# Ledger of designs, part 13: VHH binders against PH domain leucine-rich repeat-containing protein phosphatase 2 (PHLPP2)

Target 1, 249 residues: PH domain leucine-rich repeat-containing protein phosphatase 2 (PHLPP2), of Homo sapiens (Human) (q6zvd8r785to1033)
Amino acid sequence: SHGLAEMAGQRNKLCVSALAMDSFAEGVGAVYGMFDGDRNEELPRLLQCTMADVLLEEVQQSTNDTVFMANTFLVSHRKLGMAGQKLGSSALLCYIRPDTADPASSFSLTVANVGTCQAVLCRGGKPVPLSKVFSLEQDPEEAQRVKDQKAIITEDNKVNGVTCCTRMLGCTYLYPWILPKPHISSTPLTIQDELLILGNKALWEHLSYTEAVNAVRHVQDPLAAAKKLCTLAQSYGCQDNVGAMVVYL
Key: E = the ipSAE of ESMFold2; O = the ipSAE of OpenDDE; V2 = 0.75 times the mean of E and O plus 0.25 times the DockQ between their complexes.

## First folded at step 7 (VHH; framework vhh_gefurulimab)

Design u02 (from u01 with A34M; at its last look DockQ between E and O 0.60; V2 from the best seeds 0.00; counts 0 for: pae E 9.3 > 2)
Fold by OpenDDE, look of step 7:
Structure u02 (fold): chain B 249 residues (1-249), chain A 123 residues (1-123)
Amino acid sequence: as target 1 above (249 residues)
Amino acid sequence: EVQLVESGGGLVKPGGSLRLSCAASGFTFSSYDMAWFRQAPGKEREFVSAIRSGGSTTYADSVKGRFTISRDNAKNSLYLQMNSLRAEDTAVYYCAADEYRLYGTYAESYDYWGQGTLVTVSS
């Protein structure tokens, strides 16, 4: 089960969208996603509508989690480009499927992200971050990569004044500085795994992983949990679009 | 720091040969798929050839039979032997590395890039 909350804050438009499919791939798995276009409303919505289909195709072609996730993002990225989308979006996908490799685990979780959306697993009451943000500010290696490729970095630390993130969906014209290659993590799910939190940039800027987990760990309703996270972020001064999804495992 | 440094480019006559090299550092070279791309003036960067970590190779149709990609993991080096060069082969050639080993033909699949080496085929 899952709960989703999205709050526009002081912004007039909601630029966060989410994907939740409790049944995926003929009922064998589940897919959850979050997309944040920052100031773009269209792209997140488009990804919400398209990425699950792409993932479905890719998981049929490969059983390798790195391969099918990377290709999912790549294909989605290219589709955006072909459609003429010049804007970029953060994208987070969580795919839960039966674990055939580990007899001790019933399911596996694969998480892939570009941009600033992140997933956190609550394992034994502790947060386990499953995402990585590739940005000029947070990843020196990425910063160097972009610099080596002679990117223009503005004073506000943006690639060509467009984005601080070096991995995104969209912004196809900013190749090779901006890449659609996600961070990918996979973990078997165990009995110690309680819930999964998906959040956008605004959420994680205001809540620590520990705080987020503690806030929702004892909430019975995942929707209430998601709302609580957003409300908490707002209480801490979040004025931007904030999105949270809580998946009970 | 990850570095890919291409070398071996230059001016060659049609029908001639060149061997490009790419020296890699800052990552576990043997674990990566490697590729050559090229970009001609005013054109998009295009796939030339790739070699997997396991050694399997793929080529663009335009270079099949003429180009040979190889790697030396001990030397952290990627090579492109180019034979029977044509005017249309004129481009900046880039070395690229793929962490995810997708063995893709799309440039977006690759994480790291060199600065490129210019190959000019002209009579």
Scores: ipSAE 0.402, ipTM 0.736, lowest interface PAE 1.5, mean pLDDT 93
Fold by ESMFold2, look of step 7:
Structure u02 (fold): chain B 249 residues (1-249), chain A 123 residues (1-123)
Amino acid sequence: as target 1 above (249 residues)
Amino acid sequence: EVQLVESGGGLVKPGGSLRLSCAASGFTFSSYDMAWFRQAPGKEREFVSAIRSGGSTTYADSVKGRFTISRDNAKNSLYLQMNSLRAEDTAVYYCAADEYRLYGTYAESYDYWGQGTLVTVSS
């Protein structure tokens, strides 16, 4: 089961979208995703509508989590076509499937992301981050890569004055400075794994991982849990779009 | 640190030949897929040819039969033999490396890039 809350804050558009399929690929797995277009609503909607279908095709072609997740992001990136030329989106995708290779766990979780949306797993009451923040500020190796490729880093710490994010889907006019290749992590799930939290940049700028886990850990209704996360972010001063998804495992 | 250094570019008349080389260091060369891309003035970077870690090759339709990609894992080197060159082959040619398959004809699949070597085909 899952719960999703999205709040526009003080902006006039909701540029965050989410994907939730508790039953995926004829009921054998589950897919959850979050997409944040910053100031555009078009790309998150497109990704919300298309990425699960792309993943379905890619899992038919490979059993390797790194391969089918990376290909899902690259194919989805290319399918944006003209819409993704000047617009971009953070993307986070979580795939849960049966795992017959590990007798200690019946399921595995694979998380892939570009941009600044993050997934956090609650394992034994403790947060386990499963994604990477692709920004000039938080990733020195990405910042160095962009500089080595001769991008202009403006005084406000943005690639060519456009974005602080070094990876996203779309923004193809900024290639090769902005890349669509995701960070990917996989882990077997056990009985210690209680829940998964997906959130956009605005959520995690206002809540620590520990605060988020503690706020939702004992909430019985995942929709109420997701709303609580967004409300907490707003009470801490968030004025931007904020999205949160809580998945009970 | 990873480095890819191309060489062998230059000026050639139509119908001529060039051999490009790419010297690689800072990673386990034999485990990586390798590729050549090119970028003509005013155009987007485009796929030329790839060779997988297992040795299989792929070519863009525009270069099939004229270009041959090869690798020497003992020398950590990638090569592109270019024959029957045409004016349309004029571009900066880039060497690229990727740890695993990600639609090997897309530039986004490749993690590491050289600085490029210019090939000019004209009389």
Scores: ipSAE 0.012, ipTM 0.418, lowest interface PAE 9.3, mean pLDDT 87
ESMFold2 (binder alone), look of step 7: mean pLDDT 86; pTM 0.878

Design u03 (from u01 with E99S; at its last look DockQ between E and O 0.59; V2 from the best seeds 0.00; counts 0 for: pae E 11.1 > 2)
Fold by ESMFold2, look of step 7:
Structure u03 (fold): chain B 249 residues (1-249), chain A 123 residues (1-123)
Amino acid sequence: as target 1 above (249 residues)
Amino acid sequence: EVQLVESGGGLVKPGGSLRLSCAASGFTFSSYDAAWFRQAPGKEREFVSAIRSGGSTTYADSVKGRFTISRDNAKNSLYLQMNSLRAEDTAVYYCAADSYRLYGTYAESYDYWGQGTLVTVSS
């Protein structure tokens, strides 16, 4: 089961969208995603409408998690077409499926992301981050890659004055500085795995991983848990769009 | 600072041959997959050929049997031998490298790119 909360904060547009399918592909798997367009609502909504279908096709073509998740992101990026020329979106996608390779585990979780939306797994009461923050500030290797390719890093720490994110879907006019190639992480799920939290940049700027896990770990209703995360971020001063999804495993 | 620098482009008549080189610097080239892409005027950048760090090669159908990709890891260099050139091979040719070695035919999978070298095939 899952719960989703999205709050506009002090802005009059909601540029965060989410995708949640507790029963995906004939009911044998589940898909959860979060998309953040920063100042645009169009790309997150396009990705919300299309990425599950792309994933469904890609899992038919390969059993390798790295391959089908990478292709899902690259195909979705190309399908944005002209809408993705000057607009971009962070994207986070989580896929849970039966784990046929591990006799000790019933399910596996694969997480892929570009941008700054993040997924955190609660394992034995402890946060386990499963995504990578693709920003100039938090990823020195990405910052170096962008500099090596001769991008201008402005005083506000943005690639060519446009974005602090080094990877996104869309923003094709900033290629090759901004890339759609995702970080991908897979882990078998066990009885120690209690819940999964998806959140956009604004959530994680205001809550530590530990705070988020502790806030929701004993909340029975996942919708109430997701709302609690967003409310906490707002109480800590968040004025931007904030989104949280809590998936109980 | 990672750099890829192509050379060897130029004007050649149909049926002729040309050998492109790509010099890599600022990284350990032997641990990367490498590829050639090309972009004709008014067209999207397209895959030409890739060579994995272990030496396995892949070619676009349009160049199979005419082009040969190779690498020299000791010299941090990538090569493309182009034979039996045709007018449709006219393009800017780009050298690319991918540290993750995941898939070799989509331009978006490559982290590093050269500036390109022009190949013109005409009478």
Scores: ipSAE 0.000, ipTM 0.369, lowest interface PAE 11.1, mean pLDDT 86
Fold by OpenDDE, look of step 7:
Structure u03 (fold): chain B 249 residues (1-249), chain A 123 residues (1-123)
Amino acid sequence: as target 1 above (249 residues)
Amino acid sequence: EVQLVESGGGLVKPGGSLRLSCAASGFTFSSYDAAWFRQAPGKEREFVSAIRSGGSTTYADSVKGRFTISRDNAKNSLYLQMNSLRAEDTAVYYCAADSYRLYGTYAESYDYWGQGTLVTVSS
């Protein structure tokens, strides 16, 4: 089960969208996603509508989590480009499927992200981050990569003044500086795994992983949990679009 | 610091040969899939050839039979032997590395790139 909350904050537009499919791939898995277009509403909505279909196709082509996730993001990115989309979006996908490789585990979780959306697993009451943000500020190697490629970095630390993230969906015209190459993590799910939290940039800017987990561990309703996270972020001064999804495992 | 540095480009007549080199540093190149791409003026960057960490190779149809990709892991180097060069082969050639080892033909799959070396095929 899952709960989703999205709040516009002080903004007049909601540029965060989410994907939740408790039944995926003929009912044997589940897919959850979050997309943040920052200031654009169109792109995250488009991804909300399309990315699960792409994933479904890719998981049929490969059982390798790195392969099908990477291709999912790549194909999605290219579709955006072909559609003429110039803007970029953060994208987070969480795919839960039966784990046939490990008899000790019933399910596996694969998480892939570009941009600033992140997933955190609550394992034994502790947060386990499953995402990575590739940005000029947070990843020196990535920063160097784009610098080596002669990217224009503005004073506000943005590639060509567009984004500080170097991995995104969209912004196809900023190739090769901005790439649709996600961070990918995969873990077997165990009985110690309680819930999964998906959040956008605004959420994680205001809540630590530990705080987020602690806030929702004892909430019975995932929707209430998600709302609580967003409300908590707002109470801490979040004025931007904030999105949270809580998936009970 | 991760670097890919191409070399070996130059002017060559049609039918001629060139050998491009790419020197990798700052990372374990042997663990990566590697590829050559090229970009002609006013055109999009296009796939030329790729070699997996395991050594298997693939080629664009336009260069198949003429170009040979190889790597020397001990030297952290990638090579492209180009034979029977044509005018349409004129481009800046880039070496790239893929940390996911997806063996992809799309440039977007590769996270590290060189600065490129110019190959001009002209009579």
Scores: ipSAE 0.364, ipTM 0.700, lowest interface PAE 1.8, mean pLDDT 93
ESMFold2 (binder alone), look of step 7: mean pLDDT 83; pTM 0.848

Design u04 (from u01 with D111E; at its last look DockQ between E and O 0.76; V2 from the best seeds 0.00; counts 0 for: pae E 7.8 > 2)
Fold by ESMFold2, look of step 7:
Structure u04 (fold): chain B 249 residues (1-249), chain A 123 residues (1-123)
Amino acid sequence: as target 1 above (249 residues)
Amino acid sequence: EVQLVESGGGLVKPGGSLRLSCAASGFTFSSYDAAWFRQAPGKEREFVSAIRSGGSTTYADSVKGRFTISRDNAKNSLYLQMNSLRAEDTAVYYCAADEYRLYGTYAESYEYWGQGTLVTVSS
């Protein structure tokens, strides 16, 4: 089961969107996603409507999770067309499937992301981050990559004065500095894995991983848990769009 | 440190030949897909040719039959043999590589890039 909360805060637009499908790939898998367009609502809505279908096609072409996740992001990026020329979106996609190649017949979780939305797994009461923050500030390797490609880094620490994110879907006019190639992580799920939290940049700017896990770990209703995360972020001063999804495992 | 370094560019007459090389280091080149792209003055970067880690090749229609891509994994090197050169082949040629089995004709498919080598075909 899952719960989703999205709050506009002091903004007049909600530029965060999410997807959740418990009946995916003939009902044996699940997919969850979060998309943040920062100041645009168009790209997150397009990704919300299309990425699960793209993933379904790519899973049928390959059994390798690095391949089908990377292709899902590239194909989704291309399908944005002209809408993705100057607009961009963070994208986070989580895929849960049975791992019948595992002798114990366990489930696996694969997480792929560009941008600043993050997924955090609660394992035995402790947070396990499963995504990478693609920003000039938080990722020195990405900062070095864009410098090596002769990117213009403005005084406000942005690529060509536009964004601090080094990877996103869209923003094709800033290629090759801004890339759609995701970070991909996979882990087997066990009985110790209690829940998964998806959140946008605003959530994680105001809550530590430990705070988020502690706030929701004993909440019975996942919708109430997601709302609690957003309310906590607002109580800590968040005035931006904030989104949280809590998935019970 | 990951590096791709092109060489072999220069000035040639129409109808001539040139061989480009790309030396790879800092990663397991033999397991990667590799490609050549080119960018003419004032134009966008375009696909020229790709070779997968398994050896299969793909060519843009504009170069098919004239250009040959190859790799030497023992030397960590990628090559492009260019024959029957034309004025429109004038461009900076880039070497690219990527581990993922993406659609290899799109520049966004490649994470690693060289700095380019200039090929000029004088009319």
Scores: ipSAE 0.013, ipTM 0.501, lowest interface PAE 7.8, mean pLDDT 87
Fold by OpenDDE, look of step 7:
Structure u04 (fold): chain B 249 residues (1-249), chain A 123 residues (1-123)
Amino acid sequence: as target 1 above (249 residues)
Amino acid sequence: EVQLVESGGGLVKPGGSLRLSCAASGFTFSSYDAAWFRQAPGKEREFVSAIRSGGSTTYADSVKGRFTISRDNAKNSLYLQMNSLRAEDTAVYYCAADEYRLYGTYAESYEYWGQGTLVTVSS
């Protein structure tokens, strides 16, 4: 089960969208996603509508989680480009599937992200971050990569004045500085795993992973949990679009 | 720090041969997919050839039968043997690498890039 909350804050537009399919791939798994276009409303919605279908095709082509996720993001990225979209979006996908490789685990979780959306697993009451943000500010190695590729970095620390994130869907014209290459994390799910939190940039800017987990661990309704996270973020001064999804495992 | 450095470019006559090299540092090249791309003036960067971490190779139709991609794991290097060169092969050639096994034929599939080496085929 899952709960989703999205709040526009002080903004008039909601540029965050989410994907939740409790039944995916003919009921074999589940897929959850969050997309944040920052100032763009179109991209997140487009990804919401298309990315699960791409994933479905890719998981049929490969059982390797790195391969099918990487290709999912790449294909999605290309679709955006073909559509003439020049803007970028953060994208987070969480795919839960039966674990055929490990008899000790019933299910496995694969998380892939570009941009600033992140997933956190609650394992044994503790947060386990499953995402990585590639940005000029947060990743020196990534910053060096784009510098080595002779990127123009503006004073506000943006690639060509467009974005601080160097991994995104979209911004195709900023290749090779901006890549649709996701961070990918896979883990078997165990009885210690309680829930999964998906959140956008605004959420994680205002709540630590620990705070988020602690806030929702004992909430019975996942929707209430998601709302609580957004409300907490707002209470801490979040004025931007905030999105949270809580998936009970 | 990950680095790719191409070499071996130069001026060659039509029908001639060149061997490009790409030296990798900061990572184990053998664990990565690697590829050659080229970009001619005023044109988009195009796929030339790729070699997977598993050793399988792919070639663009335009270079199939003329070019051979290979790697030397001991030297952490990638090579492109170019035979029967044509004027249309004139371009800056780039080596690229990526840890993910993607489609391999699109530039967007590769994270790491060299600075390129110029190949000019002219009579």
Scores: ipSAE 0.020, ipTM 0.355, lowest interface PAE 5.7, mean pLDDT 91
ESMFold2 (binder alone), look of step 7: mean pLDDT 85; pTM 0.866

Design u05 (from u01 with D33Y; at its last look DockQ between E and O 0.01; V2 from the best seeds 0.00; counts 0 for: pae O 12.6 > 2, placed apart)
Fold by ESMFold2, look of step 7:
Structure u05 (fold): chain B 249 residues (1-249), chain A 123 residues (1-123)
Amino acid sequence: as target 1 above (249 residues)
Amino acid sequence: EVQLVESGGGLVKPGGSLRLSCAASGFTFSSYYAAWFRQAPGKEREFVSAIRSGGSTTYADSVKGRFTISRDNAKNSLYLQMNSLRAEDTAVYYCAADEYRLYGTYAESYDYWGQGTLVTVSS
């Protein structure tokens, strides 16, 4: 089960979209995603509509989660075509499947991301971040890579004046400075794993991982939990689009 | 530290042959997908050929039958035998490697790149 809240804040467009399939691939798995286009609504909606189908194809080609998740991002990136030439989106994808290779666990969770949307797992009441923030400010290695490749870093800390993200789907015209290759992490799920939180940049700029977990840990309804996260971010001064999804495990 | 170093480029007449080499270090080359890409002046980098860890190969249509990719895992080396060279083959040729990509024709899917070796096909 899951709950999703997306709030426009002071913006006149909602440029964050989410994907949730509690029953995926003939019911053998689940997929959850969050996409943030910053100032465009087009790419998040395209990814919302297409990325699960791409994942379905890629799981047929490999049993290695790193391989099929990476290929899902690369294929989705290419399928954006002209729409993804000058527009880009952060993308976060979480895939839960039966794990017959691990006798200590019945399910595994694989998280892949580009950009600044993040997934946080609540394990034994503690936050476990499962994603990487691909931004010039927060990732010195990415900032150095972009500089080594001779990108212009403008005074507002953006790659060629366009984005603070060093990885995203789309923005093909800024290759190789902005890359679609995701960070991928995988973990077996156990009885200690209570819930998963997905959130866009705006959520995590206003809430710590610990705050988010504590705010939702004992909320019975995942939709109410997701709304609580967004409302809390807004109460702390968030005026941008904010999105949160809470998945009960 | 991962390093890829190309060699074997140079000037060749149309119809001639060259063999490019790429020496890999800092990783277990035998488990990686490896590829050649090329970039002509003023053009985008394009796929030439790839070889999987298991030895299966893929070629761009423009080079099929003329180019042969191979690898020598004992020497951590990737090769490109280029026969029947044409003027349009003039480019800087890059060696690339990546651990887990199934779609080896996309340049953005490779993390590791060499600095390139220039091939010039001219009368």
Scores: ipSAE 0.005, ipTM 0.371, lowest interface PAE 10.1, mean pLDDT 86
Fold by OpenDDE, look of step 7:
Structure u05 (fold): chain B 249 residues (1-249), chain A 123 residues (1-123)
Amino acid sequence: as target 1 above (249 residues)
Amino acid sequence: EVQLVESGGGLVKPGGSLRLSCAASGFTFSSYYAAWFRQAPGKEREFVSAIRSGGSTTYADSVKGRFTISRDNAKNSLYLQMNSLRAEDTAVYYCAADEYRLYGTYAESYDYWGQGTLVTVSS
């Protein structure tokens, strides 16, 4: 089961969208996603409508989690480009599937992300981050990469004045500085895994992983949990679009 | 090596003011979320204030309106201006930094900690 909360904050527009399919790939899995277009409303919604279908196709072609996720993001990115979309979006996908390869686990979780959306697993009451944010500010290696590639970095630390993130969907014209290459992590799910939290930039700018986990561990309703996370973020002064999804495992 | 070094603690009378400093080395402080925590004798470490990238701040209810957190990126430093100090503000104050853009009141989320500086508020 899952709960989703999205709050626009002081903004008039909601630029965060989410995907939740408790039944995926003929009922053998589940997929959850969050998309954040920052100031763009269109891209997140488009990704909400398209990413699951792309993933479904890719998982049928490969059982390798790195391969099907990488291709999912790449194909999605290309589709955006072909559509003439010049804007970019953060994207997070969480795919839960049966794990027949590991007798110790019934299911496996694969998480892939670009941009600033992140997933956190609650395992034994502790947060396990499953995402990575690639940005000029947070990742010196990425910063060096784009510099080596002769990117123009503006005073506000943006690639060509567009984005601080070096991994995104969209912004195809900023290749090879901005890449649709997701961070990918996979883990078998165990009995110690309680829930999964998906959050956008605004959420994780205001809540630590530990704080988020602690806030929702004892909440019975995942929707209430998601709302609590957003409300908590707002209590810390979040004025931006905030999105949270809580998946009980 | 990453280090946080607090300074500025001392003895002050109730109603007085004190400014704490935290100097960071081994990393770019401006890329981190930063916070102040304090621990009074016999009590648990508690959140005091935090500053996010971009300058957004939060405060514990007990210090709102009295304390101000700030940073100087050029000096790679964090500050806590404490005004209208009270006896209950007596504690060891710790500087903390989070590399992964974590922001919150839980100490476990912060990656780096200073050694602390003692603030004693007494008449």
Scores: ipSAE 0.000, ipTM 0.249, lowest interface PAE 12.6, mean pLDDT 90
ESMFold2 (binder alone), look of step 7: mean pLDDT 82; pTM 0.837

